# Designs tried in a protein design chat: VH-VL binders against q9umr5. Part 154

Target 1, 268 residues: q9umr5
Amino acid sequence: SYKPVIVVHGLFDSSYSFRHLLEYINETHPGTVVTVLDLFDGRESLRPLWEQVQGFREAVVPIMAKAPQGVHLICYSQGGLVCRALLSVMDDHNVDSFISLSSPQMGQYGDTDYLKWLFPTSMRSNLYRICYSPWGQEFSICNYWHDPHHDDLYLNASSFLALINGERDHPNATVWRKNFLRVGHLVLIGGPDDGVITPWQSSFFGFYDANETVLEMEEQLVYLRDSFGLKTLLARGAIVRCPMAGISHTAWHSNRTLYETCIEPWLS

## First folded at step 5 (VH-VL)

Design pd8 (framework fv_nofazinlimab)
Fold by ESMFold2-Fast, scan of step 5:
Structure pd8 (fold): chain C 268 residues (1-268), chain A 122 residues (1-122), chain B 112 residues (1-112)
Amino acid sequence: as target 1 above (268 residues)
Amino acid sequence: QVQLVQSGAEVKKPGSSVKVSCKASGGTFSLYAISWVRQAPGQGLEYLGYIIPIFGTANYNEKFKGRVTITADKSTSTAYMELSSLRSEDTAVYYCARVGYDSYGYEPFDYWGQGTMVTVSS
Amino acid sequence: DVVMTQSPLSLPVTLGQPASISCRSSQSLVYSDGNTYLYWFQQRPGQSPRRLIYKVSNRDSGVPDRFSGSGSGTDFTLKISRVEAEDVGVYYCMQGTHWPYTFGQGTKLEIK
C-alpha cells in the first residue's frame, strides 16, 4: 500500500541505470509499484525539454489517475528539470514527494564529463554563442545552459529553464506556480563531488553570480520574488535539503547510504 | 577563409543509401553547426537537419522518418549526411552550409558547400 | 511547420528598374530574445545559394547597397532598387525561428 514511484532518467541515460535504486526500494518498501519511464533514452535525451515534458506527461497521467492516494517522483539529473515542468503544467498532478537527484535546478555552467575530454578549454566560455539561439534551443543541454557572464542572453533566449524558474515572464506563470505548489515535499539531493553538475549548488537552487561566486537559494531573485513558490514551500516546511559528499554524478541512484538517508524517508 | 568542400556526384539504386561528406577548412569547426539542405532539379530548398559537433549529435527534420543520419569527425573537420531507403524523389543536389555565430547567437548559412548531385534511378 | 509564402514566383524586370519580392510566414517570426530570424538568399544559375540579408534587414559583406530587406512579424520584403544583369537568379526567404526551418518557394528574377 505504498504510493507508486515514477522514475525519470537523465542525459544519455535509460531505465537500466536504476536497477540498484529499484532493489533498495523493494528492500525497504516491499510491494511498491515502481515505473521507470523508458522515454527519450540515449541520444533522444538531447531532444528539447518541452518535447520531453509532453512525452513524459502522457506517460504519467494514467499512473497518477490509478493512484488517488498520490505518487512520488524520483528524477535524476536533467530528469529533475523535466519533473519541475511536469509539476507546473499539470493542473491535476497528485505528487507527494518530488525527489530531485543532483539536478541543475538553476542551470549548468561548466564542462560536463560527457564533453570535457573532447573540448576541455573552450566549451564553457563559448557555449552561450551556440545555446542562446533558436538552433541551440533545439537541444536539451542548451535549455538549461546558464552562463552567468551572459545572464541577459540566458533570460531572453532560454526557451525552458528561464520560463519554468519564473526568471522571464510567461502568460501561464500564475497557473504554473499554483500547480507546482501542490507538491507535498521537494527533496533536493546533491553534493560537491558530483563532478558534472556545475556549480553543484544548482541542485539546491544556488548559482553563480557574475563573478562566479555561488549565491545560495535564499539569495536568488527567484526565491525572493517567490516566482514559482520556493519561498512558500520553504515556509511550509516542504523543502528538504540533503547534501552528501563523496558521490559522483553517476552514483546518486546506486549508493545505499544516500538512499537510506535522503530518499527512503520520503517514500510513504 | 572558411570553405566547405563536398564529395562528388553519386548515382544510386532505389532502396540503397548514400553518404555525402562536407570538409570544412578555416574557423573553429566544433563550435559551428553544419546544416544539410537539398534541392530537387528545378525546385526549391528543403532543410534536412544539422549537427553541432561539440554535442556529438544532430537534429533532424521529421519528414525524413529516421532515414537521415548526420555525423561529424572533429579530427578531419568533416561532416557527413547519410540518407537511407532511397527513392526517386530523393534525387537532388545536397548542400552543406555552416551555421556560424557573430556577436551573439547563431547566424545560419554564411558559407555553403558547392553541392553534391545524388541521382536515384533504376 | 511554418509555411513561407513568396510572391511573385516569377518576376520579369527591365534592367535598371526596381524589383520587390514579398515573403509571408504562417506565424510570427519574432523569437523570445526580440530578434526576427528571417533571411534572404540569392541563387544564381548553376551556383550554391548565397546569403544576402540576415535578421530581416542586415546586409552581408559584399552585398550591393541596392539590396534591402524590411518587414516585421509575418510580412517581409526584399527590394532591389535598380536591377543589374548579375541579379538574375532565384531568391529565397527562410525562417530560423521555429523548428523545422523552412524556405519560401523561391522567386525567379529574369531580365525582359
Scores: ipSAE 0.590, ipTM 0.810, lowest interface PAE 2.1, mean pLDDT 90

Design pd9 (framework fv_nofazinlimab)
Fold by ESMFold2-Fast, scan of step 5:
Structure pd9 (fold): chain C 268 residues (1-268), chain A 122 residues (1-122), chain B 112 residues (1-112)
Amino acid sequence: as target 1 above (268 residues)
Amino acid sequence: QVQLVQSGAEVKKPGSSVKVSCKASGGTFSSYTISWVRQAPGQGLEYLGYIIPIFGTANYNEKFKGRVTITADKSTSTAYMELSSLRSEDTAVYYCARVGYDSYGYEPFDYWGQGTMVTVSS
Amino acid sequence: DVVMTQSPLSLPVTLGQPASISCRSSQSLVYSDGNTYLYWFQQRPGQSPRRLIYKVSNRDSGVPDRFSGSGSGTDFTLKISRVEAEDVGVYYCMQGTHWPYTFGQGTKLEIK
């Protein structure tokens, strides 16, 4: 019947965060097999993203193998970046809908309680000194830290996001692009009241320029160069944009209206 | 001021395990990393691994993977290094050292413990 | 693993004279951020190592100005402009650019 759903959580999360999402799916698509992956929970979510990608890859392989009709991914916050990389490194994935739930797809540049907990004395303007070091890149949040005032450091030092977005060359880029393009639908969800993802348009591949003015996806070099397939997906009609106001960062997975509008239609 | 105080010397038999402690005082324990480095008598320094107490995550030098386990207890501000399947060549002084965050950013090994002598002999 | 090679391994110096220690890495220590993560440590007899220099040339607080670090890429030098009796000990270079962190074999500085 319904394709299985795999849920990938975000920073400092666990499977418990998704209890409402599972209720909604059970109500609208009864019988759906939903697996919330309990890997890299809590503090372990701070491990380097490439390490998380490897662990989640090992967990999703048997689920995908048992579902020849395909699976859906719902990937929340930082988890959306894990799923971006999964779709690129797996040459045999059968993902139909990739639902990116308020994920910083072009990176993060904002002071949050998470950053204050990790780096108590750091301000967003100074975090580049820590994040763009070999030490800093051992923390997941630094893997997608994107300081628009030090874009050259981001491009050279990011061990994850700059590579997966094709902003810096990588030997596997062509294969990663081919694999990512196998996805059926890329569903992007986010909104202005999130309060954590900064800028919120990062969830839609928009981001700050050097003056902190947001440029949308179609103005980004990654889109224009079609570095990992965004332009091809858009031309194919495979990108869905679903912005919604009034939703805070921790409420994306527990808002019924959001679920019915942005998620439910893509769970076949 | 940050201070790292290690447990006392140990004498162990081959095949056993040893667990060395490193108690941190001063600063916020959760705001820095604890690394472990050893030095065999008359030899140089060799890196074993680290733990980030706030995350509970550890990473190890491949040479020691499977034998070394590094843990932390936030309630006592103490990091531990456990080495199993001991051999005579594991005889060494074991040091803990921190990676700090200060006005200069990320800086490894700015403070060291006093060292713990582990002797492996039959 | 990155191999760090120091020379000389034994350095007898007359008190008040300059001393120089070389450190060479098997691959570049320049990280993508443009920084070079090369460090120098001093270990006095019976004591824990003490960091002297961070990122090639920056002196730690409390380290006398007679100590200086220089170099780039794969070749680095620690210089002591005038050796004092308290400087006796073993000096180690360390790289922090590539995992795992690795140390040079050490240079023993002795007064003649």
Scores: ipSAE 0.030, ipTM 0.558, lowest interface PAE 6.9, mean pLDDT 89

Design pe1 (framework fv_nofazinlimab)
Fold by ESMFold2-Fast, scan of step 5:
Structure pe1 (fold): chain C 268 residues (1-268), chain A 122 residues (1-122), chain B 112 residues (1-112)
Amino acid sequence: as target 1 above (268 residues)
Amino acid sequence: QVQLVQSGAEVKKPGSSVKVSCKASGGTFSSYAISWVRQAPGQGLEYLGYIIPIFGTANYNEKFKGRVTITADKSTSTAYMELSSLRSEDTAVYYCARDYSGYSSSWEFDYWGQGTMVTVSS
Amino acid sequence: DVVMTQSPLSLPVTLGQPASISCRSSQSLVYSDGNTYLYWFQQRPGQSPRRLIYKVSNRDSGVPDRFSGSGSGTDFTLKISRVEAEDVGVYYCMQGTHWPYTFGQGTKLEIK
């Protein structure tokens, strides 16, 4: 039988967005138990990511406990960061494939319609003033805002991403790394036509330097230091990179070709 | 500034579907969300769901999930609420309202459509 | 779901006198961003609801200053310092902190 699949949605999203994904899974892996978590929907998706991690943790524990052969995670956009943290804080997770659908794994620095919708008077160059305050860190999007021109503020103020990436020290870092490394496969999906995740290479652990030149995962300090296990996973053959052009941010969970190419092979 | 204009009254039979439109003008349609609220005759207000056109995201009150579909057409600045499997209890005035769930917004439910009466009778 | 309880449900008031409506939530309405998403709406006979107050105490630009909102946590109040004939209608509180968003049952304000 197939391992159960747990789906974690993104910012301003809900379980309804995954109806096509569920159809695809049912067609290729009939009988798979798929649970789309209905937590932190709509405005609640703006809650601090650590709060969301606690809520999702409570929901996934009974699912994992009932699946001794393991489970798969499919985590979309902001949800990919929630899943990163879940894999680190859970001493007993049995996740085989962690499938990250266009998630800003190294953070977000974009001046898109998305940002204008959330902060209509703010430019990406000025958002650091809000996000790196204690008040700003009570918003999920600010938890992964990564301004490459104010990296010192990001490292000091980020209450979530800088910690989970091992960019700033934390007492639990060794345990988080050990837990994360229990994952079977880390499947990274994203592409240049996403239009929201900026830079799009953030979905593959690439990010801007101070001149806004993208440096790929293998040039990142978090990889070189193996801060949470990326270098170890890559050496183990456990990291899968599946970039695809022509897919906009809201289409990753509803594109059949994307599913067949990047997701289907990792659902056992 | 912002005006929301809804489609006209409908009379429907039990088991059928109704689709109500809400056309926005006076602002940038993609910069805000549209919520749907209903009110049965002589009763209070009940929240159905919303659409955020810029993200293509819709969310529904669990009470209506599976029967309500909310969509938006950015090219015509129009939001739609479709309710299927109609029951007599669905007889109500249906309102659209401007919403904005982003940071520092003061636009939450600040403008409402005129309402659309949907009557479900045999 | 968060239950919003209004009192009184019927509020007969003499013209020129103050009026007060209470709204109680079954859970704290303080959101993680520090804001409290509590709204007050007025619905005059035959009209769409009109927002009077957002985030507990912020009055909309077109709303007279005789309307004021206050409260915190789970207990909220809408006050009208001097009731006018045009204030007749039903008043609703609403919470937008917890999904799904919920309304109070409404308070019908009538002139004695």
Scores: ipSAE 0.024, ipTM 0.583, lowest interface PAE 7.5, mean pLDDT 89

Design pe10 (framework fv_nofazinlimab)
Fold by ESMFold2-Fast, scan of step 5:
Structure pe10 (fold): chain C 268 residues (1-268), chain A 122 residues (1-122), chain B 112 residues (1-112)
Amino acid sequence: as target 1 above (268 residues)
Amino acid sequence: QVQLVQSGAEVKKPGSSVKVSCKASGGTFSDYAISWVRQAPGQGLEYLGYIIPIFGTANYNEKFKGRVTITADKSTSTAYMELSSLRSEDTAVYYCARDRSGYSSSWEFDYWGQGTMVTVSS
Amino acid sequence: DVVMTQSPLSLPVTLGQPASISCRSSQSLVYSDGNTYLYWFQQRPGQSPRRLIYKVSNRDSGVPDRFSGSGSGTDFTLKISRVEAEDVGVYYCMQGTHWPYTFGQGTKLEIK
């Protein structure tokens, strides 16, 4: 009786990371078919995001086809960006609730354990030199690196995020917007104690300006221009914002209170 | 299981350069970073830098920046540490060690090479 | 640079008795991801360092249960519940939170 749920993991994740989430869903919505996609696990999560989108697209097509009443997406961290692109490139998706768990929807500009170990100098101020090269764009984390002090380089070099956000033109932009607008609900989840997603408001389409002052979604050009449909979705009442303090990045999928408050209500 | 095997001892003149190798076997070389640490005779441990073979990028302790270069050859699963403009105080045992990657939270410095003695003397 | 201070520097211990080594950092070792990158190494005479403990309290595979690590923030301890003859060597703490990574000066454990 409940719509099936598709879970898309984040950087260096596997399906095992979602064992608590699956337990919660089973308790509150018994009988729900939950599929955690075991694609691009571990180091394969570093592959270019467009490659990941293609693979996840192939995996979700039969699941969506089997559920004519619709499906729900729960997409964690980097996985939320994969789901953003899926909703845009699929002209036949039937997603009702897209639940974004602490995903850097406007990009990432922060020192994290992963970036600390993956790039030299371990400083957010210097990563633009690597990420905005053709070589750097072959890695998923660089596909959504958004340096607010080098925004021109981000706009010109980002092969993924700048395109799906409509910050740079793309031939498919009109079709991508039409497809994205078919989503029933966009549920945005995140919080100040995440510790990884920087700024944490990126999970709510907020981001730094050149002075590192956070501007919220309604102040972003992508919203004001309605580049991929955020303004239209908000006007429809289809955007849900669910911030919660006290939750670290690796705990979003394993916190019962978070689940009951922000996720459970959207699993019809 | 991972094993790191280093090149043999070197004796160098002041002002010259030395290049020490560290060959990895077992596991996938590109899955982890390789760190370099040195120890002067009777002294403690000093961190030089690391390389991330998957990206080909290296980071150096500022004390050695401009003199140290760390590289990796993925085809031979070998990391290299080259130190130039050698001084007598560079006499030390140089170690390579497996460092973390985003793939595993427990690999940081869990395997070490046997060490390479570099002696700088006239 | 973060300064790592070990105490004592010389630790004579009777076989079978407990031993404790302190490591203090000049700055908090809690990284923004919530992890504390504090490691303990053992170096036996003529050998390479061997990792005993990672991230404060996680014991490496093959390391005897008699070794334990604890602490938080800037104050850390390595304990050996009952010292064996094979434990002779120099013990180092290391921080991997702040660049450049730094080691304590070392504690030499000797059987008396």
Scores: ipSAE 0.021, ipTM 0.534, lowest interface PAE 7.9, mean pLDDT 89

Design pe11 (framework fv_nofazinlimab)
Fold by ESMFold2-Fast, scan of step 5:
Structure pe11 (fold): chain C 268 residues (1-268), chain A 122 residues (1-122), chain B 112 residues (1-112)
Amino acid sequence: as target 1 above (268 residues)
Amino acid sequence: QVQLVQSGAEVKKPGSSVKVSCKASGGTFSEYAISWVRQAPGQGLEYLGYIIPIFGTANYNEKFKGRVTITADKSTSTAYMELSSLRSEDTAVYYCARDYSGYSSSWEFDYWGQGTMVTVSS
Amino acid sequence: DVVMTQSPLSLPVTLGQPASISCRSSQSLVYSDGNTYLYWFQQRPGQSPRRLIYKVSNRDSGVPDRFSGSGSGTDFTLKISRVEAEDVGVYYCMQGTHWPYTFGQGTKLEIK
């Protein structure tokens, strides 16, 4: 039988977005138990990411406990950051494949029409004033706002991303790294036509330098220092990179070719 | 319990501007958005725009873009709606209302201010 | 803009009898998150609107269970199982799925 699949949605999202993904899984891996978690849906996706991590943790524990051979995670957009933290804080997770579906793993630095409700008139260069305040850090999007022109503020004020990436010290860093390294495969998916994740290479642990030139994962300090295990995972062959052009942000979970190429092979 | 209290009635000349206030009490002001809606005498409701105080971001119905400005002062828990280049057709009761937030999916338009009558004299 | 059409616009009802108000949208109100942002408000003359229903069918705190909302996609209904004197007023549906947010024209409920 196939390992169960747990799906974690993104910002302003819910289980509704994954109806096509569930069809694809049922077609290629019939009998797979797929649980799409209906927590922090819609507007509640703006809750602080550490609060979301706690809630999702409570939901995944019984699912993992019932599946001694392991589970797979498919985590979309902001949900990929929730899953990053889950894998670090859980001393006993049994995740085989962690499939990160267009998630801003190194952070976000860009305004988009998708976020127009939240940021209709704000230039990306000014959001650091709000996001790196104590009030701003009470909202999920600010937890992974990563302004490359104010890296000192990001490192000091980020209550979530800088900590899970090991960019700022934390007492639990060694345990978080140990826990994360238990994952079987880290499958990274994203592409240049996403239109929301900025830079799109953030889905592959690439990010802007101070001149807004993208540096890929292997040039990042978090990789070079092996802060949470990326270098170790790559060395053991556990990182899969699957970029695909032509896919917009809201289409990653509903494109059959993307599913067959990047997701299906990892659902044992 | 949240309460929204608006400023008093205004009588304005055509071509002038009006600024209506909406002071929030109860709960954390920055946890939700504030929307503005108007109602001409004997007519239906018309949506103007909103502000998310924590981000300082506001969005406007295109019909009023260029004339309406919505702001917030977090230190006084007060939102403001300013409408410029007033015409007789702008005579209406202007309402503020609590809107959605990241903290609750049930807060959308659940509390309304008492309304502010703005009369534009000819 | 999304057009919200209410029917009837005038609703005379005998006390104790049921009442039903329809609201139709020109586009589906299902948002990308799977939620349907359809609201029902009651407004008495000289008073602010009061929310009765949010997200199609969720009754607001303090709203009697005589009021119920239903529907999906583009067709929605507000029902009052047993009209009381206090129910007199204008009822509005509103959509919050598509920008700009829009209201129906209102239904005036009157006791006959």
Scores: ipSAE 0.013, ipTM 0.521, lowest interface PAE 7.9, mean pLDDT 88

